# VH-VL binders against RNA-binding protein 12 (RBM12), part 24

Target 1, 78 residues: RNA-binding protein 12 (RBM12), of Homo sapiens (Human) (q9ntz6r430to507)
Amino acid sequence: FCVYLKGLPFEAENKHVIDFFKKLDIVEDSIYIAYGPNGKATGEGFVEFRNEADYKAALCRHKQYMGNRFIQVHPITK
Below, E stands for the ipSAE of ESMFold2; O stands for the ipSAE of OpenDDE; V2 stands for 0.75 times the mean of E and O plus 0.25 times the DockQ between their complexes.

## First folded at step 12 (VH-VL; framework fv_imsidolimab)

Design u1 (from t4 with light chain A60D; at its last look DockQ between E and O 0.90; V2 from the best seeds 0.76)
Fold by OpenDDE, look of step 12:
Structure u1 (fold): chain C 78 residues (1-78), chain A 121 residues (1-121), chain B 112 residues (1-112)
Amino acid sequence: as target 1 above (78 residues)
Amino acid sequence: QVQLVQSGAEVKKPGASVKVSCKASGYTFTSYYMNWVRQAPRQGLEWMGMIQPSEGETRLNQKFKDRVTMTRDTSTSTVYMELSSLRSEDTAVYYCARSRWDTGEYYFDYWGQGTLVTVSS
Amino acid sequence: DIVMTQTPLSLSVTPGQPASISCRSSESLLYTDGETYFYWYLHKPGQPPQLLIYLGSNRDSGVPDRFSGSGSGTDFTLKISRVEAEDVGVYYCMQSIELPYTFGGGTKVEIK
């Protein structure tokens, strides 16, 4: 149950992703924040949830705010 | 019919606090952000912040982060904006305005009638 | 913060004549989802502001056909093909691509 994140703040860390998804059960060490060849964040990431209910709840967080930007939450096949 | 009804005009002294209310009706209260926008005399519109009624989460303009508190009462579909440490430059008409949060429609489609807050010594 | 700059500050128009208002943003308002988060509002005297034009939306705002919005990226234009008395007010552009939301300084439209 993985989601693709787009529009992440460039300063976003794992804790920000965790906070964004509130109390949803995230698989340990499943959060991935993408960085480009230059070492800068691309604004993209991935996260896996432990169950389908939380996965669906995560999708409902689509276009909610992280910092001063709203982010996209899209379904993705792992 | 969507309706946003705000509390009446306020007159305050510098250093005091003011709490403006915005009662929503005619739609699902928890499905929309409520925003606060003000307009000082002879000036433009200024976004102060917004509250997500479902969870009560707020996003504030950093300009006001230390002085503004936004709350909501889901039982009465009412949002409150409290501004403390009032200054003369806080004299303005304050508007509540809704925007959709679940679909990402970040425009203000309905507005309250406005509340005049006058700060003077 | 994203700075929104409107021109002109004021505009006096003969009824039936066209009007054009420009808005420039300090940053692109095109977001990663392909949408442009830019809007026009009209603030008529004695009324609260009202939504006028939204880019990227197919929703009907009930706005008369004489109003049209165009632009992309950082440059936007509101056009009124034939100004009427009811169009008097202050027009504001707004961005909502990031917090804080910011408005242009406004353009006051008056009738000659």
Scores: ipSAE 0.764, ipTM 0.939, lowest interface PAE 0.7, mean pLDDT 94
Fold by ESMFold2, look of step 12:
Structure u1 (fold): chain C 78 residues (1-78), chain A 121 residues (1-121), chain B 112 residues (1-112)
Amino acid sequence: as target 1 above (78 residues)
Amino acid sequence: QVQLVQSGAEVKKPGASVKVSCKASGYTFTSYYMNWVRQAPRQGLEWMGMIQPSEGETRLNQKFKDRVTMTRDTSTSTVYMELSSLRSEDTAVYYCARSRWDTGEYYFDYWGQGTLVTVSS
Amino acid sequence: DIVMTQTPLSLSVTPGQPASISCRSSESLLYTDGETYFYWYLHKPGQPPQLLIYLGSNRDSGVPDRFSGSGSGTDFTLKISRVEAEDVGVYYCMQSIELPYTFGGGTKVEIK
């Protein structure tokens, strides 16, 4: 039950992802945020949810705001 | 059939508050943010913020965050914008405008007729 | 905040002649989904603003095909192939890639 995140703000951290998906049950230690050589987020990430209901709810947050920018939430195979 | 009908013109003194309403019809109210945009005389358009009707969550332009409150009543499909501590430069026409949040289409396809708020004296 | 700069401030056009309005953003409006979050609105006297062009170049329903939007990144153009009397008003560009949403300063189009 994994989603792919795009368009994450430059300053994105795990805490921002957790807040974005508040009330949804994220699998412990499943948050991955891609960082470039300079240590800044590249705008991509992955998150796993414990159940299908929360996974579907997460997909419905596609194009919702994290800070001043909206982000993309996409389904991912396996 | 989409309609956004706003409350009537208001005249206020500096320091007062004004509350403008926007009643929506002809669409799924909870699928759209309601935005507020104003235009002062001889000036352009300025976005003030928006409210997500189902949860009541707001996103406000920092310029106004201390003075603006947005609320809604889902039973009447109405949103409200209240601007407090009014100044003469708040004299403007205030518009409500919808944007679709559940598909992330953040542009204003329908606008209310506008509400003139005059702050003087 | 993203600054939107429109030129010209005003435009006087002979009916039936073409018109062109430019808008530049201080940052790219191309998002990672491949869409450009840029829009044109027309504010006619006595009416609320109305959407003309969404997501860079798409005409809204009911907008005549003499209106066309083009551009990408930071530079955008609205063209009217034949200006009609009903086209008078103030044209505004807008971005929605980042909060707060910001508009250009407007371009007043009038008939001469």
Scores: ipSAE 0.660, ipTM 0.894, lowest interface PAE 0.8, mean pLDDT 91
ESMFold2 (binder alone), look of step 12: mean pLDDT 91; pTM 0.924

Design u2 (from t4 with heavy chain R100K; at its last look DockQ between E and O 0.94; V2 from the best seeds 0.72)
Fold by OpenDDE, look of step 12:
Structure u2 (fold): chain C 78 residues (1-78), chain A 121 residues (1-121), chain B 112 residues (1-112)
Amino acid sequence: as target 1 above (78 residues)
Amino acid sequence: QVQLVQSGAEVKKPGASVKVSCKASGYTFTSYYMNWVRQAPRQGLEWMGMIQPSEGETRLNQKFKDRVTMTRDTSTSTVYMELSSLRSEDTAVYYCARSKWDTGEYYFDYWGQGTLVTVSS
Amino acid sequence: DIVMTQTPLSLSVTPGQPASISCRSSESLLYTDGETYFYWYLHKPGQPPQLLIYLGSNRASGVPDRFSGSGSGTDFTLKISRVEAEDVGVYYCMQSIELPYTFGGGTKVEIK
């Protein structure tokens, strides 16, 4: 149950992703924040949830705010 | 028939607090953010912050983060904006305005009638 | 904060003539979803502000087709093809791509 994140703040860290998804059960070490070849964040990332209910709840967080920017949450195949 | 009805005008002294209410009707209260926007005399519009009614989560303009508290009562579909440590420059008309949060429609399609808050010695 | 700059500050228009208002943002308002989070509002005397244009070019419900929004990135324009007396007020642009939401300084439109 993986989601693709787009529009992440460039300063976003794992803790910000965790906070964004409130109390949803995230698979340990599944959070990935993408960085470009220059070492800068691309604004993209991935996260996996332990169950379908939390996965669906995560999708409902689409276009909600992380910091001062709202982010996209899209379904994706692992 | 969406309607946002705000509380009446307030007159306060510097250092006091004011709490303005905004009662919503005609739509699903918990499906929209409620925003607060003010306009000081001869000034433009200024966004103060917003509240997510279902959970009570707030996003505040950092300019007001230490003085503004936004709350909601889901049982009455009412949002409150409290501004403390009032200053003369807080004299303004305060508006509530809704924006849809669940679809990312972050614009203000309906507005309250406004509440004049006057701060003077 | 994103700075919104409107020009002109005021505009006096003969009824039936066109009007054009410009708004520039300090950052691009095009988001990763392909939408432009830019809006126009009209604040008529004695009334609360009202939405005119959302997401750059979409007219809000009940807005006459003489109003049109255009632009992209950081440069936006509101056009009124034929100004009427009911169009008098202060027009504001706004961005919602980033918190805090910010408005332009406003453009006062009057009738000659």
Scores: ipSAE 0.737, ipTM 0.935, lowest interface PAE 0.7, mean pLDDT 95
Fold by ESMFold2, look of step 12:
Structure u2 (fold): chain C 78 residues (1-78), chain A 121 residues (1-121), chain B 112 residues (1-112)
Amino acid sequence: as target 1 above (78 residues)
Amino acid sequence: QVQLVQSGAEVKKPGASVKVSCKASGYTFTSYYMNWVRQAPRQGLEWMGMIQPSEGETRLNQKFKDRVTMTRDTSTSTVYMELSSLRSEDTAVYYCARSKWDTGEYYFDYWGQGTLVTVSS
Amino acid sequence: DIVMTQTPLSLSVTPGQPASISCRSSESLLYTDGETYFYWYLHKPGQPPQLLIYLGSNRASGVPDRFSGSGSGTDFTLKISRVEAEDVGVYYCMQSIELPYTFGGGTKVEIK
């Protein structure tokens, strides 16, 4: 159960993703934050949840704030 | 019918605190952020922060973070904004305004009537 | 913080004539979902502010079609095709792409 993240703040790190999805059962080593060829963050990422209930709860956090900007949470099936 | 009804005007001395209430009706209270926006005399609008009523989480304008506390009471559908260490510059009309958080529509479609807070010697 | 700059500061308009208000943001308001997080509000005397235009150019419910919003990225315009007495007030632009939300300084519209 994997979600696709868009609009991540330039400064986003794994800890910010974990906090954004607090109380949900994240596969912690599954957190991926994309960087372009210049080493600059693209604002995209992925994260996996251990169960369907937490995956559905994660989708409901679409357009909620990470830092000063809201982010997008989109479904992705395995 | 959506309504946001605020507490009445206040007159305060410098250094005091004020707590303004905003009672919501006519919609699902926990589906909307409640925002606070103020306007000082002869000045523009200034966003102070917002609260998500379901869990009580807040996002505060850093300009006010040390002086503003926002709380809510879900049983009465009421939010509160408390501003401490008042200065004369805090004289303003304070508005509550909702934005829909569960769909990410971050604009203010309904506003309270405003609460005048006057800070003077 | 994103700075919103409005021009002019005030505008005196003969009834029935057009009016135009500009707002410029210090950063792009176009988000990665393709939406532009830009708004116009009208603050009439004795009333709370009211929403006129949302997400760039969409008129809010009950707003007359003489109001139109346009613009992209950082440069936005509110047009009133024929100003009426009920249009008197202070117009504010706002962005919501980034916290803190910020407003323009306002444009006072008066009938002359």
Scores: ipSAE 0.564, ipTM 0.883, lowest interface PAE 1.5, mean pLDDT 90
ESMFold2 (binder alone), look of step 12: mean pLDDT 91; pTM 0.927

Design u3 (from t4 with light chain I97L; at its last look DockQ between E and O 0.92; V2 from the best seeds 0.72)
Fold by ESMFold2, look of step 12:
Structure u3 (fold): chain C 78 residues (1-78), chain A 121 residues (1-121), chain B 112 residues (1-112)
Amino acid sequence: as target 1 above (78 residues)
Amino acid sequence: QVQLVQSGAEVKKPGASVKVSCKASGYTFTSYYMNWVRQAPRQGLEWMGMIQPSEGETRLNQKFKDRVTMTRDTSTSTVYMELSSLRSEDTAVYYCARSRWDTGEYYFDYWGQGTLVTVSS
Amino acid sequence: DIVMTQTPLSLSVTPGQPASISCRSSESLLYTDGETYFYWYLHKPGQPPQLLIYLGSNRASGVPDRFSGSGSGTDFTLKISRVEAEDVGVYYCMQSLELPYTFGGGTKVEIK
């Protein structure tokens, strides 16, 4: 039960992802925030949820704010 | 169909507070942020902040953060904006305006009629 | 904060003639979802502001087709192909990419 994150703010950290998905049963060890080969943040990330109900709730947080900008939450297709 | 009806005009002295209400009807109240935007005489529009009605979470313009409180009552579909420590520069028309958060449509499609707040000595 | 700069400050237009209003943002308003978080509003005398253009160039419901928005990134233009008396008011651009939401300084449109 995994989601793809896009549009993450510069300097986003695992703690910001955890707070964004507060009250959901997140697999904290699964949080990944991507950087490109030139050291530039891509704004992408990945995180897993322990159950389907929380995964569906996470998808509903699409376009909610992390800091001053909203982020995208997408399903990872099977 | 969609209506945002605001409370009436107010006259206040410097140092006082004002609380403006905005009653929503004709749509799903909890699917929209309620924003507050003001316009001082001979000036442009200024966004003050917004409240997410289902949880009561607010996002405030830093300029007003220490003087503005936003609340809501979901049973009456009403939001409130309170501005404290009023000064003459706060004389303005205050508007509520909705934006849809559950689809990420962050623009103001419907506005209230405006509430004139006059701050004078 | 993203700064929105409008020009001109005012326009006096003969009825039936075109008008053009420019707005420039201090940062690109194109987001990673492919949308441009840019808008035009009209504030007519005695009325609340009204949405004209959303997400870059889309005309809002009920807005006449003589209004058109164009541009992307940082440079945006609102055109009125034929100004009518009912178009009098102050036009504002806005961005919603980053909090706080910010407006341009406004362009007052008057007839004659």
Scores: ipSAE 0.534, ipTM 0.872, lowest interface PAE 1.5, mean pLDDT 90
Fold by OpenDDE, look of step 12:
Structure u3 (fold): chain C 78 residues (1-78), chain A 121 residues (1-121), chain B 112 residues (1-112)
Amino acid sequence: as target 1 above (78 residues)
Amino acid sequence: QVQLVQSGAEVKKPGASVKVSCKASGYTFTSYYMNWVRQAPRQGLEWMGMIQPSEGETRLNQKFKDRVTMTRDTSTSTVYMELSSLRSEDTAVYYCARSRWDTGEYYFDYWGQGTLVTVSS
Amino acid sequence: DIVMTQTPLSLSVTPGQPASISCRSSESLLYTDGETYFYWYLHKPGQPPQLLIYLGSNRASGVPDRFSGSGSGTDFTLKISRVEAEDVGVYYCMQSLELPYTFGGGTKVEIK
């Protein structure tokens, strides 16, 4: 049950992703924040949830705010 | 028939606090953010912040972060904006305005009638 | 904060003539989802502000087709093809791409 994140703040860390998804059960060490060749964040990331209910709840967080910008949450295949 | 009805005009002294209410009806209260926007005399519109009614989470303009408190009562579909340590420059008409949070529609389609808050010594 | 700059500050128009208002943002308002989080509002005297255009070019419900929004990135224009007396008020642009939401300084439209 994986989601693709787009529009992440460039300063986003794992803790910010965790906070964004409130109390949803995230698979340990599943959070991935993408960085470009220059070492800078691309604004993209991935996260896996332990169950379908939390996965669906995560998708409902689409276009909710992380910091001062809202982010996209999209379904993907692992 | 969406309707946002705000509390009446207020007159306050500098240093005091004011609490303005906005009662919502005609739609699902918890499906929309409620925003607060003010307009000082001969000034433009200024966004103060917003509250997510289902969770009570707030996002505030940093300009007001130390003086503004936004709350909601889901049982009465009412949002409150409290501004403390009032200054003369806080004299303005304060509006509540809804925006949909569940679909990411971040524009204000319905507005309250406005509440005049006058701060003077 | 994203700064919104409107021009002109005021505009006096003969009824039936067109009007054009410009708004510039300090940053592009195009988001990664392909939408432009830019809006026009009209604040008529004695009334609360009302939405005219959302996401750059979409007319809100009940807005006459003489109103049109255009532009992209950082430059936007509101056009009124034929100004009527009921169009008098202050027009504001707004962005909601980034918190805090910010408005332009407003453009006062009057009838000659």
Scores: ipSAE 0.769, ipTM 0.939, lowest interface PAE 0.7, mean pLDDT 95
ESMFold2 (binder alone), look of step 12: mean pLDDT 91; pTM 0.927

Design u4 (from t4 with heavy chain D102E; at its last look DockQ between E and O 0.92; V2 from the best seeds 0.75)
Fold by OpenDDE, look of step 12:
Structure u4 (fold): chain C 78 residues (1-78), chain A 121 residues (1-121), chain B 112 residues (1-112)
Amino acid sequence: as target 1 above (78 residues)
Amino acid sequence: QVQLVQSGAEVKKPGASVKVSCKASGYTFTSYYMNWVRQAPRQGLEWMGMIQPSEGETRLNQKFKDRVTMTRDTSTSTVYMELSSLRSEDTAVYYCARSRWETGEYYFDYWGQGTLVTVSS
Amino acid sequence: DIVMTQTPLSLSVTPGQPASISCRSSESLLYTDGETYFYWYLHKPGQPPQLLIYLGSNRASGVPDRFSGSGSGTDFTLKISRVEAEDVGVYYCMQSIELPYTFGGGTKVEIK
């Protein structure tokens, strides 16, 4: 049950992703924040949820705010 | 029919606080953000912040972060905006306006009638 | 904060004539989802502001087709093909791509 994140703040860390998804059950060490060759964040990431209910709830967080910008949450095949 | 009804005009002294209410009806209260926008005399519109009624989470304009408190009562579908340490420059008409958080529609489709807050010595 | 700059500050129009208002943002309002988070509002005297255009070019419900929004990125235009007396008020552009939401300074439209 993985989701693709787009529009992440460039300063986003794992804790920000965790906070964004409130109390949803995230698989340990499943949060991935993408960085480019220059070491800069791309604004993209991935996270896996432990169950389908939380996965569906996560998708409902689409276009909700992380910091001062809202982010996209899309379904993705692992 | 969507309706946002705000509390009446207020007159306050500098340093005091004011609490404006906005009662919502005609729609699912918890499915929309409630925003606060003000207009000072002869000035434009200024966004103050918003509250998510389901959880009570707020996002405030940093300009007001130390003076503004936004709350909600889900049982009465009412949002409150409290502004403390009032200054003369806080004299303005204050509007509540909804935006839909569930769909990411971040525009104000319905507005309250406005509340005039006058701050004077 | 994103700065929204409107021009002109005021506009006097003969009824039936067209009007054009410009708004420029300090940053692009095109988001990664392909949408442009830009809006036009009209603030008529004695009324609360009302939505005219959302996401750059979509007319809100009940808005006459004489109103049209165009533009992209950082440059936007509101056009009124034939100004009527009921169009008098102050027009504001707004962005919602980033907090805080910010408005333009407004354009006052009057009838000659």
Scores: ipSAE 0.749, ipTM 0.938, lowest interface PAE 0.7, mean pLDDT 95
Fold by ESMFold2, look of step 12:
Structure u4 (fold): chain C 78 residues (1-78), chain A 121 residues (1-121), chain B 112 residues (1-112)
Amino acid sequence: as target 1 above (78 residues)
Amino acid sequence: QVQLVQSGAEVKKPGASVKVSCKASGYTFTSYYMNWVRQAPRQGLEWMGMIQPSEGETRLNQKFKDRVTMTRDTSTSTVYMELSSLRSEDTAVYYCARSRWETGEYYFDYWGQGTLVTVSS
Amino acid sequence: DIVMTQTPLSLSVTPGQPASISCRSSESLLYTDGETYFYWYLHKPGQPPQLLIYLGSNRASGVPDRFSGSGSGTDFTLKISRVEAEDVGVYYCMQSIELPYTFGGGTKVEIK
């Protein structure tokens, strides 16, 4: 039950992903944030949910705010 | 049809507070942020912040964070903006405007009629 | 904060002539979903602001086709092919890619 994140803020960290999905049962060890050579987030990420209900709720947070920018939440096809 | 009806004009002294209301009708109240935008005389438009009505979460322009409070009453489909510690530069027309948060469409398609707040000794 | 700079500050036109208004943002407004979070509003005397153009170049409902928006990334233009008396007011650009939302300083359009 995995989602793909796009548009993450420059300073995104695991704690920001956890807060964005508050009240949902995430697999915290599954949080992945891609970083470029400069140590800055590339805007992409990944996170797992422990059940289908929370996965569907996570998809509904598509285009909601993380900090001062909204982010994208997409289903994984893999 | 969509309507946003604001409370009437206010005259206040410096240091006071003002609370402006915006009553929404004709749409699903909880599907839209309510934004507040002001315009001082001979000035441009300035976004003050917004409130998500279902949970009451606010996102405020940092310029106003210490002086502005936004609340809502879902039973009357009404949002409130309260600005404290008023100064003469707060004299402005205050508008409410909706944006669609459930689909992530963040522009203002409907605006209230505006509320003139005058801050004068 | 993203700074939105409009030019000109004011514009006097004869009815039936074209008008063009520019807006430049301090950062790109093209988001990773392929959309451009840029808008034009018209503030007529005695009325609240009204949406003209959304998401870069789309006309809002009821907006005449003499209005067109164009531009990319950081540079945007609003064109009125034939200005009419009802088009008088102050035009504002806006961005919504990042909080706080910010407006340009406005362009006053008047009939001469």
Scores: ipSAE 0.649, ipTM 0.897, lowest interface PAE 1.1, mean pLDDT 91
ESMFold2 (binder alone), look of step 12: mean pLDDT 91; pTM 0.930

Design u5 (from t4 with light chain F38L; at its last look DockQ between E and O 0.92; V2 from the best seeds 0.72)
Fold by ESMFold2, look of step 12:
Structure u5 (fold): chain C 78 residues (1-78), chain A 121 residues (1-121), chain B 112 residues (1-112)
Amino acid sequence: as target 1 above (78 residues)
Amino acid sequence: QVQLVQSGAEVKKPGASVKVSCKASGYTFTSYYMNWVRQAPRQGLEWMGMIQPSEGETRLNQKFKDRVTMTRDTSTSTVYMELSSLRSEDTAVYYCARSRWDTGEYYFDYWGQGTLVTVSS
Amino acid sequence: DIVMTQTPLSLSVTPGQPASISCRSSESLLYTDGETYLYWYLHKPGQPPQLLIYLGSNRASGVPDRFSGSGSGTDFTLKISRVEAEDVGVYYCMQSIELPYTFGGGTKVEIK
């Protein structure tokens, strides 16, 4: 039950992802924030949910705010 | 039919507080942010903040953070904006306006009629 | 905060003539989903503001096709191909890509 995150603030950390998905049962050690070869954040990330209900709820947070910018939440099919 | 109906005009003294209401009807109240936008005389529009009615979570313009409180009552589909420590520059028409949060559509498709707040000494 | 700058501050237009209103943002309004988070509102005398254009160029419901929005990045234009008496009011651009949402200073359109 994994989602793909896009549009993350450049300063995003695992704690910001945890707060964004508050009240949902995430697998905290599954949180991944991507960085490019130059060490700069790409604005992408991944996170896993422990059950389908929370995964569905996470998808409904698409275009909700992390800090002052909204982010994208997309399903992963494989 | 979507309708946003605001409370009536207010006259306040500097240092007081004002609480403006916005009653929503004709749509699913908890599926939309309620925003507050004001316009001072001969000036432009200024966004003050918004509230997510289902949880009551707010996102406030930093300019007003310590002076504005937004609340809601889901049983009456009503949002409230309270502005404290009023100054003469807070004289303005205050509008509520909705935006859809569940699809990330952050524009104001319906507006209330506006509430004039006059701050006079 | 993203600063939105409108020009001109006012227009006086003969009925049936075109009008153009410019809006410039201090940051790009193009988001990673490919959409441009720019909007145009009209504030007619005695009425609350109304949405004209959303996401750069889409007309809101009931908005006549004489209104068109264009531009990308940081430079945007609202055009009225033939100004009518009912178009009188103050026009505002707004961005919603970043909090706080910010408006342009407004452009007053009058008929003479």
Scores: ipSAE 0.551, ipTM 0.877, lowest interface PAE 1.4, mean pLDDT 90
Fold by OpenDDE, look of step 12:
Structure u5 (fold): chain C 78 residues (1-78), chain A 121 residues (1-121), chain B 112 residues (1-112)
Amino acid sequence: as target 1 above (78 residues)
Amino acid sequence: QVQLVQSGAEVKKPGASVKVSCKASGYTFTSYYMNWVRQAPRQGLEWMGMIQPSEGETRLNQKFKDRVTMTRDTSTSTVYMELSSLRSEDTAVYYCARSRWDTGEYYFDYWGQGTLVTVSS
Amino acid sequence: DIVMTQTPLSLSVTPGQPASISCRSSESLLYTDGETYLYWYLHKPGQPPQLLIYLGSNRASGVPDRFSGSGSGTDFTLKISRVEAEDVGVYYCMQSIELPYTFGGGTKVEIK
């Protein structure tokens, strides 16, 4: 149950992703924040949820705010 | 028939607080953010912040972060905006305006009638 | 904060003539979802503001087709093809691509 994140703040860390998804059960060590060759964040990331209910709830967080910007939450296949 | 009805005009002294209410009807209250926007005399529009009615989460303009408190009562579909430590420059018409949070439609399609808050010594 | 700059500050138009208002943002309002988070509002005297255009070029419900929004990135334009008396008021652009939402300074449209 993985989601693709787009539009992440460039300063976003794992804790920000965790906070964004409130109390949803995230698989340990599943959060990935993408960085480019220059070492800068691309604004993209991935996260896996432990169950389908939380996965669906996560998708409902689409276009909700993380910091000062809202982010996209899209379904993906692992 | 979406309707946002705000409380009446207020006159306050500097240093006091004011609490403006906005009662919503005609739509699912918890599906929309409620925003607060003000307009000082001869000035433009200024966004103060918004509240998510379902959980009561607020996002405030940092300009007001230390003086503004936004709350909601889901049982009455009412949002409140309290501004403390009032200054003369806080004299303005205050509007509530909804924006849909569940779809990410972050524009203000319906507005309250406005509440004039006058701050003078 | 994103700075929104409108020009002109005021505009006096003969009824039936066109009007054009410019809005410039200090940052691009094109988001990663491909949408442009630029809005236009009209604030008529004695009324609350009302939505005219959303996401750059979409007319809100009930808005006459005399109104059109265009532009991309950081430069936007609101056009009124034929100004009517009911169009008098102050027009504002607004961005919602990031918090805080910010408005342009407004453009006052009057009938000549």
Scores: ipSAE 0.748, ipTM 0.938, lowest interface PAE 0.7, mean pLDDT 95
ESMFold2 (binder alone), look of step 12: mean pLDDT 91; pTM 0.929

